VH-VL binders against q58483. Designs and how they scored, part 1

Every score and structure here is a prediction.

Target 1, 193 residues: q58483
Amino acid sequence: MKVIGISGSPRPEGNTTLLVREALNAIAEEGIETEFISLADKELNPCIGCNMCKEEGKCPIIDDVDEILKKMKEADGIILGSPVYFGGVSAQLKMLMDRSRPLRIGFQLRNKVGGAVAVGASRNGGQETTIQQIHNFFLIHSMIVVGDNDPTAHYGGTGVGKAPGDCKNDDIGLETARNLGKKVAEVVKLIKK
Positions, changes and structure headers below are counted from each chain's first letter, unless a header gives other numbers; Kabat numbers aren't used for antibody chains.
F, E and O are the ipSAE of ESMFold2-Fast, ESMFold2 and OpenDDE, as the mean of both directions, binder to target and target to binder. V2 is 0.75 times the mean of E and O plus 0.25 times the DockQ between their complexes.
[cut] stands for letters that were removed.

## First folded at step 5 (VH-VL)

Design d7
Fold by OpenDDE, look of step 6:
Structure d7 (fold): chain C 193 residues (1-193), chain A 124 residues (1-124), chain B 111 residues (1-111)
Amino acid sequence: as target 1 above (193 residues)
Amino acid sequence: QVELVQSGAEVKKPGESLKISCKGSGYSFTSYWIGWVRQAPGKGLEWMGIIYPGDSDTRYSPSFQGQVTISADKSISTAYLQWSSLKASDTAMYYCARLPYYFDSEGWDAFDIWGQGTLVTVSS
Amino acid sequence: DIALTQPASVSGSPGQSITISCTGTSSDVGRYNYVSWYQQHPGKAPKLMIYDVSNRPSGVSNRFSGSKSGNTASLTISGLQAEDEADYYCSSYTSDSTYVVFGGGTKLTVL
């Protein structure tokens, strides 16, 4: 069993990375293999809507997306994390999401477990609306969407960070991230048993 | 034109209080952190702390925690650095500088705009 | 505060290329790409030359470039000019305390 965590932050070691890693740590504690991926250093290009992927099953754009998609396809669970940019996901994450269309052919991510992490500058700064976008992405891929586990059980990992590293001191955020990891691990195990 | 303008040089005695200022203009004052940097005569730069004028979130270097107070008045786009009781060792050039704030603080860039500095001399 | 390690001084002749190193730890330079370089002429405020390891602000000469390897960041100045004579400071974000630290500074002399 393997769960990958992808940070859509333009920064490789930002607060989003912190929370995604926290979720992955919780998953690792459950005996599941984890891998962290940052989009910060990736060459990503937007979907151009050419629909070649529908015809040929492959995107004609050559960049780092294909390798990431392969990892997504191979994983049993996927955690997507994003900073809150204008109430939504980062452009980096959105590019990956949009470019994931090849995986919708045959629904290659079907029944994989999806969890979402969002970090905002305020406690109520768009974390939920960002998570909703990620959840929609999972649902469109016919994935199994989960929130964070009890006792915090809501929509996923939600952190607050106004400065780099702030999430280290956001106990609520850290707890939700860990509980997300636990829930993802639990559901992955249920599916794989 | 984006700039930070600091208050004039100060000559003080040990034990006296002092408050110096840094006024920003040409940009959204509440959208950037303001930091203070100390430079003793002939020495290097020392990071003192930063404040986000938008909500007055303040962060201090451990070395300066409790030694100084950083504040801001966003209504006049001004940041402050103050001492309750100056020491001779506080003699230095003090710079304010702007630190860009990025959404949800995934990171921040460096100090991109600097004030001209305020020389503080403390001697008996 | 823990300072980043820089050479006390470097020198070069006009037209040459020089490099200033900034060595930190896995908790600062090695951890983040939040390394910046500042130029300071005597009696003047520091000026940002490089940020995020290798990004150059508008208005800064392309003779200035930055890089990082491991726990060491480097500022390279190509085509050295007399006006480049100044003190140079590196800085980095620290993971331990969410603060910024400066290097000790390097005096660049143009011969």
Scores: ipSAE 0.031, ipTM 0.652, lowest interface PAE 3.0, mean pLDDT 92
Fold by ESMFold2, look of step 7:
Structure d7 (fold): chain C 193 residues (1-193), chain A 124 residues (1-124), chain B 111 residues (1-111)
Amino acid sequence: as target 1 above (193 residues)
Amino acid sequence: QVELVQSGAEVKKPGESLKISCKGSGYSFTSYWIGWVRQAPGKGLEWMGIIYPGDSDTRYSPSFQGQVTISADKSISTAYLQWSSLKASDTAMYYCARLPYYFDSEGWDAFDIWGQGTLVTVSS
Amino acid sequence: DIALTQPASVSGSPGQSITISCTGTSSDVGRYNYVSWYQQHPGKAPKLMIYDVSNRPSGVSNRFSGSKSGNTASLTISGLQAEDEADYYCSSYTSDSTYVVFGGGTKLTVL
């Protein structure tokens, strides 16, 4: 069993990374293998709408997206995290989402567990609208969407921070990220039963 | 175009209060951090603290916590550094500097624009 | 105690390249890519030369470049010119309650 966590932040080692890693740590405590992937150091290009992936099963654009899609295909659960950019995901994460069409061929993400994390500069500052964009991506791939576990049980990991590392002092945000990880782990185990 | 203009030099005695200013112009004042940096005579740069005028989020270096007050008046695009009781060891050049704030909640860069400095001399 | 370590002085002749080091820890320079360099001529305010390890602000000569490896950042000045003579300070973000740490400064002398 394996769960990957992907940070869509253009910055390494920021608050989004911290919250995604917090969720993955909770998953690792449940005995599940985890891997963290940052988009900050990846070459990503936008989808150009060519439709070649429908016939070929893979995108003709050569960059780092293909390797990330392979890791997503191999995982049993996927956590996507993003900073809040104008009420939605970062462009980096959106490029990955748009380029994911090869995985929809045969619905290769079907029934994988999906969880979402978002970090904004203020509490209630677009984290939930960003999470819902991530949830829509999971639903279109026929995945199983989960939020954070009880007792925080809402939409996923929601953090607040202005400076890198601020989320280490966001006790509410940290708890939601950990509870998201616990819920992802629980559902992955149920599916693999 | 973008600039920080600081108040003029001050000569004070120990125990007196002082408030020096840093006025920003040519940019959106509430969208950047303003930091204060001290340079004692013949010495290096010391970070004192920083404020985000948009919401008054204020953070201090441990060395200066409780020693100074950092504040801002958004209506006149001005940040302040204030002592309630000056010491001779407060004699230094004081710079204000702007640090970009990014809405992405993960940004930290560098002090990109500096004021000209305010020389504060405290002697009895 | 909390300062990043820089050499006290460096010298070079016009046309040479020199490098100024800035050594921190795995909690600042080694952890974050928020390293910056400032030039300060005598009697003047500091000027930002490099940010985010290697980025140059508009108006800074491409003779100035930055890099880091592990816990050490470096400022390299190629083709030294007389106007490069100044004090140079590095700075880094740290997640401790300090947030900002400066180096002790390096006096560059152009011979």
Scores: ipSAE 0.123, ipTM 0.710, lowest interface PAE 7.0, mean pLDDT 91

## First folded at step 8 (VH-VL)

Design j1
Fold by OpenDDE, look of step 8:
Structure j1 (fold): chain C 193 residues (1-193), chain A 124 residues (1-124), chain B 111 residues (1-111)
Amino acid sequence: as target 1 above (193 residues)
Amino acid sequence: QVELVQSGAEVKKPGESLKISCKGSGYSFTSYWIGWVRQAPGKGLEWMGIIYPGDSDTRYSPSFQGQVTISADKSISTAYLQWSSLKASDTAMYYCARLPYYFDSEGWDYFDIWGQGTLVTVSS
Amino acid sequence: DIALTQPASVSGSPGQSITISCTGTSSDVGRYNYVSWYQQHPGKAPKLMIYEVSNRPSGVSNRFSGSKSGNTASLTISGLQAEDEADYYCSSYTDSSTYVVFGGGTKLTVL
């Protein structure tokens, strides 16, 4: 069993990365293999709507997206994290989402477990709306969407960080991230029985 | 024009209190952090701390934690640095500077706009 | 306290190129691309010359450039001019205390 965590932040080691890793740590504690991926250092290009992927099963754009899609396809669970940019996901994460169309052919991510993490500058700074975008993405891929586990049990990992390292001291954020990891791990184990 | 204007030079005695000011203009004062930097005579620059005027979130360097108080009044676009009891060792030039921060950045980056400095002399 | 190490002084003739080094650790210069350089003329406030290792703010001469290798950042001034005579300070974010640390400063003399 393997779960990958992808940070859509343009920063490789910001608060978003911290929370994604916290979720992965919780998963690792459950005995599941984890891998962290940052989009910050990746070459990502937007979908150009050419529909070649529908015809050929592959995107004609050559960049770092194909490798990431391969990892997504091989994983049993996927956590996507993003800073809140204008109430939504980062451009980096959106590019990956848009470029994931090849995986929708035959619904290659079907029944994989999806979890979402969002970091905002305030407690109510768009974390939920950002998570909703991520959840929609999972649903469109026919994935199994989960929130954070009890006792927090809402929509996923939600952190507050308006300064470097703030999420280290955001106990609520850390708890929700860990509970997301626990939920993902639990559901992955249920499926793999 | 973006600028920071600081209050005038101060001459004080040990044990006295002091509050100096830094007024920003030409930009959104509440959208940038403001930092204070100390420079003792003939010495280098020292990072003291920063404040976000929007909500008065304040961060100190360990060396200056509890030694000074940084505050701000966003209604007049002014940041402050104050001492409750000055020491001779507080004699220095004090600069305020604007610190841009981009959301989710790994760390603090740079000071792009500086005040002209406030000389504080503490002697018996 | 964490300190970045700079040479106390450097000198050059007009038209020459000089380099000022700034050596930190794997917890600051070596880890982050948050290295900045400031120019300070006598009796004046510091001026930002380079940010994020190699970026130059608008209005700063293209004679100023920055780079980094390992734990050492460098400021290079080409075509040295008399007006470049000043103190130069490097800075970097550090993990140790989640704040910015400055170098000791370098006095540049134009001969």
Scores: ipSAE 0.580, ipTM 0.843, lowest interface PAE 1.0, mean pLDDT 95
Fold by ESMFold2, look of step 10:
Structure j1 (fold): chain C 193 residues (1-193), chain A 124 residues (1-124), chain B 111 residues (1-111)
Amino acid sequence: as target 1 above (193 residues)
Amino acid sequence: QVELVQSGAEVKKPGESLKISCKGSGYSFTSYWIGWVRQAPGKGLEWMGIIYPGDSDTRYSPSFQGQVTISADKSISTAYLQWSSLKASDTAMYYCARLPYYFDSEGWDYFDIWGQGTLVTVSS
Amino acid sequence: DIALTQPASVSGSPGQSITISCTGTSSDVGRYNYVSWYQQHPGKAPKLMIYEVSNRPSGVSNRFSGSKSGNTASLTISGLQAEDEADYYCSSYTDSSTYVVFGGGTKLTVL
């Protein structure tokens, strides 16, 4: 069993990375292999609407997206995290989402477990609306969406921070991320039985 | 023209209070951090602390926590550095500097615009 | 907090290239891409020369370049000119209990 966590932040080692890693740490404590992927150091390009992936099963654009899609296909659970950019996901994460059509051919993500993380500059500052965009992506891929586990139980990992590392001081945000990881691990174990 | 204009040089005695100012103009004052940097005579740069005037988020270097007060009055686009009781060791040049804050919850940046400096001399 | 380590001085002749090092830790220079370099002429405020390791602000000569490897950042000045004679400070973000740390400074002498 394997769960990958992807940070959609354009910045390496920021608050989104911190919260995604916290969720993955909770998953690893449950005996599940984890892998972290940052989009900050990837070459990403927007989808150009060419439709070639429908027939060929892969995008003709050569960049880092294809390798990321392969890792998503191989995982049993996927955590996507993003900073809140105008109430939604970063452009980097959106490019990955838009380029994900090869995985929708044959619904290769079906029944994988999806969890979402968002970090905003203020508490209640668009984390939930960003998480909803991520949840919509999971639903359109026929995935199983989960939120954070009790006692924080909401829609996923939600953090607050302005500077890199600020989420180290966001005890509530860290707890939501860990509880998201616990719920992802629980459901992955259930569906793999 | 984006600029930071600091208050004039000060000559003080130990034990006196002091409040120096840094007025920002030509930009949205509440949308950038203002930081304070000390340079003792013949020495290097020391970061003292920073304030985001938009919400008064204020952070201090551990070396200066409790030693100074950083504040801002956004109605006049001015940041302040204040001592309640000066010491001779406070003799230094004090710079304010602007640090961009992007809408990004994960960014840190650099001091892109600096004030001209305020020389504070504390002597008996 | 502990300052980033810079050489106290470096020198070069006009037209040469020089490099100023800035050594930190895996908690600052090695972890974050928020390394910046400042030039300070005597009696003047510092001026930003490089930000985010290698970016030049508008108006800074392309003779100035930055890089990092591991825990060490470097400022390289090519084609040295007399006006480059100044003090140079690196700075990095850190979240260990201080947000900003400066290097001790390097005096560049153009021979």
Scores: ipSAE 0.161, ipTM 0.716, lowest interface PAE 6.6, mean pLDDT 91

## First folded at step 10 (VH-VL)

Design k6
Fold by OpenDDE, look of step 10:
Structure k6 (fold): chain C 193 residues (1-193), chain A 124 residues (1-124), chain B 111 residues (1-111)
Amino acid sequence: as target 1 above (193 residues)
Amino acid sequence: QVELVQSGAEVKKPGESLKISCKGSGYSFTSYWIGWVRQAPGKGLEWMGIIYPGDSDTRYSPSFQGQVTISADKSISTAYLQWSSLKASDTAMYYCARLPYYWDSEGWDYFDIWGQGTLVTVSS
Amino acid sequence: DIALTQPASVSGSPGQSITISCTGTSSDVGRYNYVSWYQQHPGKAPKLMIYEVSNRPSGVSNRFSGSKSGNTASLTISGLQAEDEADYYCSSYTDSSTYVVFGGGTKLTVL
């Protein structure tokens, strides 16, 4: 069993990465293999809507997306994290999402477990709406969407960052992230049982 | 039209207290950090600390921790730097500067807007 | 306190290109792309010239450019002009207890 965590932040070691890693740590504690991926240093290009992927099963654009998609395909669970940009995901994450169309052919991510992490500038700074975009992505791929586990159970990992490293001290954020990890791990185990 | 305007020059004696100000305008004062930078005569720039006026979260450089107090009044878009007891070595130009607000940054980035500076002279 | 190392002074003739170095460590310049450069004319406040190693704020001449290699950041001023004569400071985020560290400053003289 393997779960990957992808940070869609343009910053490789920001608060988003911190929370995604925290979720992965919780998963690792459950005995599941984890891998962290940052989009910050990846070459990502937007989907051009050419629809070639629907015909050929592969995107004609050559960049770092294909490797990421492969990892997504191989994983049993996927955590996507993003800073809140105008109530939505970062452009980096959106590009990955948009370029994931090849995986929708045959629904290659079907029944994989999806969890979402969002980091905003305030506690009510668009984390939920950002997570919703991620959830929509999972749903469109026919994945199994999960929120964070009880007792925090809501939509996923939600962190607040106002300064570098703030999420280290965001106990609520850390708890939700860990509970997300636990939930993902739990459901992955259920599916693989 | 974004600017930081600092209070005027101060001439003080050792042991006296002082509070200088930095008023922001032309932008959302509570959406940016405000930092204070010291520059002793003929010397370089020294990072003193920063404050987030929105909630008065304050971070000090170790060198200035306990030596000064940084505060803010968001109602009037003003940040403050104050001393309880000035020393001659406090003689310097003090700049306030705006730091962009990044909630997912790995570190502090840059000061994009600077006040004109407040000269503080402490002598007996 | 941690300080970034800059040459005390550099000089150049009008039209020339000069470079100011800013050497840090693997805990600041070498680790982060949070290197900034500031220009300070005598009696004036510093002005941001470069941020995040190589980005130029609006209104800053394209004659100013920044780069980084290893633990050393560089500010290059091309087509040197008289008005470029000033002190230049680099800064960087650092992993130390100090959040931001400045270089010692470089006095640029236009001959």
Scores: ipSAE 0.584, ipTM 0.860, lowest interface PAE 0.8, mean pLDDT 95
Fold by ESMFold2, fold request of step 14:
Structure k6 (fold): chain C 193 residues (1-193), chain A 124 residues (1-124), chain B 111 residues (1-111)
Amino acid sequence: as target 1 above (193 residues)
Amino acid sequence: QVELVQSGAEVKKPGESLKISCKGSGYSFTSYWIGWVRQAPGKGLEWMGIIYPGDSDTRYSPSFQGQVTISADKSISTAYLQWSSLKASDTAMYYCARLPYYWDSEGWDYFDIWGQGTLVTVSS
Amino acid sequence: DIALTQPASVSGSPGQSITISCTGTSSDVGRYNYVSWYQQHPGKAPKLMIYEVSNRPSGVSNRFSGSKSGNTASLTISGLQAEDEADYYCSSYTDSSTYVVFGGGTKLTVL
């Protein structure tokens, strides 16, 4: 069993990384292998709408997306995290989502567990709308979407911070990220029995 | 030009209150953090705390928590550092400096513009 | 305290290259790329020389360069000149309750 966490932040370290890692730590405490992937140091290009992946099963654009898609295909659970960029995901994460069509051919993500985290500069500052964009991505891939576990149970990990690492001081946000990880681990174990 | 102009030197006695100022000009004052840095005579730089004047979010280093108050009046683009009761050990040069604010919760940067400093002398 | 460690002094002759080290931890220099260097001449405010480990602000000589490896950042001054004689401070972001940490400072003497 393996869960990957992907940060869509344009920066390699920060609040998004902190929350995604917090969720992964909770998963690792349940005996599940985890891997963290940052998009900040990846070469990503937008989809050009060529439709070649429909016939070929993979995108003709040569960059880091293909390696990330392979890791997503191999995982049993996927956590996606993003800072709030104008009420939605970062461009980096959106590029990965748009380029994921090869995985929808044959529904290669079917029934994998998906969880989402988001960080904003204000409490209730677009975290849930960003999470919903991530949930839509999971649903279109026929995945199992989970939110954070009780007692915080809502849509996923939601953090608040102005500076990198501010989420260390967001006890509520940290708990939502941990409870998301606990729920992902619980469901991965259920589907793998 | 972007500028931070601090109030003039102060000579005080222990137990007195003091409020020194840092006025920003040439930029959007509410869009940057303002930090305060102490430099005791012959010593290095010590970070004291920062404020984001846009919403008054104020953070203190643990060494200065409860020792000073950092505030801002955005209507006149001015940040303040204040003591309710000065000690001789407060004798130092005090700098204000600005730091970019990152709206996306992911960035931090550098103190790019520094005030000229305010020398505070507390009689010993 | 988790202050950054710098040598108290370094010296060099005109034209030489010198390097000032700044050693932190895996919670600051080793985690973040938010390392900056400040030059301070006597009686003057600090001046930014390097930000984000290796970037130079406009107007700073290309003789100044920065790097880091692991928990240690370095400022290198090539072609040492008399005007480079000053105190140098490194700074790093940390996600601890202190947020910002400075080094103790390094006095550079040009022989």
Scores: ipSAE 0.113, ipTM 0.694, lowest interface PAE 6.5, mean pLDDT 91
Fold by OpenDDE, fold request of step 14:
Structure k6 (fold): chain C 193 residues (1-193), chain A 124 residues (1-124), chain B 111 residues (1-111)
Amino acid sequence: as target 1 above (193 residues)
Amino acid sequence: QVELVQSGAEVKKPGESLKISCKGSGYSFTSYWIGWVRQAPGKGLEWMGIIYPGDSDTRYSPSFQGQVTISADKSISTAYLQWSSLKASDTAMYYCARLPYYWDSEGWDYFDIWGQGTLVTVSS
Amino acid sequence: DIALTQPASVSGSPGQSITISCTGTSSDVGRYNYVSWYQQHPGKAPKLMIYEVSNRPSGVSNRFSGSKSGNTASLTISGLQAEDEADYYCSSYTDSSTYVVFGGGTKLTVL
């Protein structure tokens, strides 16, 4: 069993990375293999809507997206994290999402477990609306969407980071991230029975 | 135009208290961090601390923690630096500067707007 | 935190190109792309010249450029002009704290 965590932040070591890693740590503690991926240093290009992926099963754009999609396909669970930019996901993460259509052919991510992490400048700074975008992505891929586990049980990992390293001291954020990891691990194990 | 305007030069004696000011204009004062930088005569720049006027979140350099107080009054777009008891070694030019921060940055980035500085002279 | 290391002084003739180095550690310059450069004329406030290693703010001459290799950042001034004579300070975020460390400063003299 393997779960990957992808940070859609343009920064490789920011608060989003911190929370995504925290979720992965919780998963690792459950005995599941984890891998962290940052989009910050990847070459990503937007979808151009050419539909070639439907014809050939592959996106004609050559960049780092294909390798990431491969990792997504091989994983049993996927955590996507993003800073809150204008109430939504970063452009980096959106590019990955939009370019994931090859995996929708045959629904290659079907029944994989999806979890979301969002970091905003305030507690009510768009974390939920950002998570909603990520959840929509998972649903469109026919994945199993989960929130953070009880007792925090809501929509996923939600952190506040208005300054560098803030999420290290965001107990709520850390707890929700860990509970997300626990839920993902739990559901992955249920599926793999 | 975006600018920071600081209060005038101060001449004080050791043991006296002092509060200097930095007023921002031309931008949303509550949306940027404000930092204070010390420059002793003939010396380099020293990072003192920062404040977020929106909620008065204040963070000090370890070297200046407990030595000064940084505050802000967002109603008048003003940040402050104050001493309870000045020392001769506090003699320096003090600059306030605007520190932009965008979410998820790994660290503090740069000061893009600077005040003109406030010279503080402490002598017997 | 220890200050970043800069040469005390650098000089050049008009039209020449000069470089000012800023050496830190793997905990600051070597780790982050949060290196900034400031120009300070006598009796004036510092002015941001470069941010994030190599970016120029609006209004800053393209004669100023920044780069980084390993633990050393560099400010290059091409086509040196008399008005470039000033003190130059580098800064960097450091993981030793959440704060910024400045270099010791470099006095640039235009001959």
Scores: ipSAE 0.411, ipTM 0.811, lowest interface PAE 1.4, mean pLDDT 94
Fold by OpenDDE, fold request of step 14:
Structure k6 (fold): chain C 193 residues (1-193), chain A 124 residues (1-124), chain B 111 residues (1-111)
Amino acid sequence: as target 1 above (193 residues)
Amino acid sequence: QVELVQSGAEVKKPGESLKISCKGSGYSFTSYWIGWVRQAPGKGLEWMGIIYPGDSDTRYSPSFQGQVTISADKSISTAYLQWSSLKASDTAMYYCARLPYYWDSEGWDYFDIWGQGTLVTVSS
Amino acid sequence: DIALTQPASVSGSPGQSITISCTGTSSDVGRYNYVSWYQQHPGKAPKLMIYEVSNRPSGVSNRFSGSKSGNTASLTISGLQAEDEADYYCSSYTDSSTYVVFGGGTKLTVL
């Protein structure tokens, strides 16, 4: 069993990364293999709407997206994290999402477990709306969407970071991230049983 | 135009208190961090600390923690640096500077706008 | 005090290219791309010349460029002009102290 965590932040070691890693740590503690991926240093290009992926089964654009998609396909669970940009996901994450269309052919992510992490500058700074966008992505891929586990159970990992390293001290954020990890691990185990 | 204007030069004696100011204009004062930088005579720049005027969140350099107080009054777009008891070693030029924070950044980045500086001289 | 290491002084003739080094550690310059360079003329406030290792703010001459290798950042000034004579400071974010650290400064003399 393997779960990957992807940070859609343009920064490789920002607060989003911290929170995503915390979720993965919780998963690792459950005996599941984890891998962290940052989009910060990846070459990503937007979908151009050419629809060639529907005809050929792959995107004609050559960049770092294909390798990431491969990892997504191989994983049993996927955590996507994003800083809150205007109440939504970062452009980096959106490009990955949009370019994931090849995986919708045959629904290659079907029944994989999806969890979402969002980090904002305020406690109520768009974390939920950002998570919702990620959830929609999972649903469109016919994945199984989960939130954070009890007792915090809501929509996923939610953190606050107004300054560098703030998520290290965001106890609420860390708890929700860990509970997300626990839920993902639990559901992955149920499916693989 | 974006600018930071600092209060005038100060001449003080050891043991006296002092509060200098930095007023921002031409931009949203509450949307950027304001930092203070010390430069002793003939010496380099020293990072003292920063404040977010929007909520007065303040971060100090360990070297200046407890030595000075950084504050802000967002109603008049002004940041402050103050001493309760000055020392001769506090003699220096003090700059305020604007620090943009890119969302989800790993660290503090740069000061893009600087005040003209306030010279503080402490002597017996 | 913690500071990044810069040469005390550098000099060059008009039209030449000079480089100022800024050496830190794996906890600052070596780890992050948050290296900035500031120019300071006598009696004036510092001016941001380079941010994030190699980016120039609007209004800064393209004669100024920045780079980084390992724990050392570099400021290069090409086509040296008399007006470039100033003190130059590098800075970097450091996770060890969780704040920004400045270099000791470099006096650039245009001969």
Scores: ipSAE 0.445, ipTM 0.825, lowest interface PAE 1.1, mean pLDDT 95

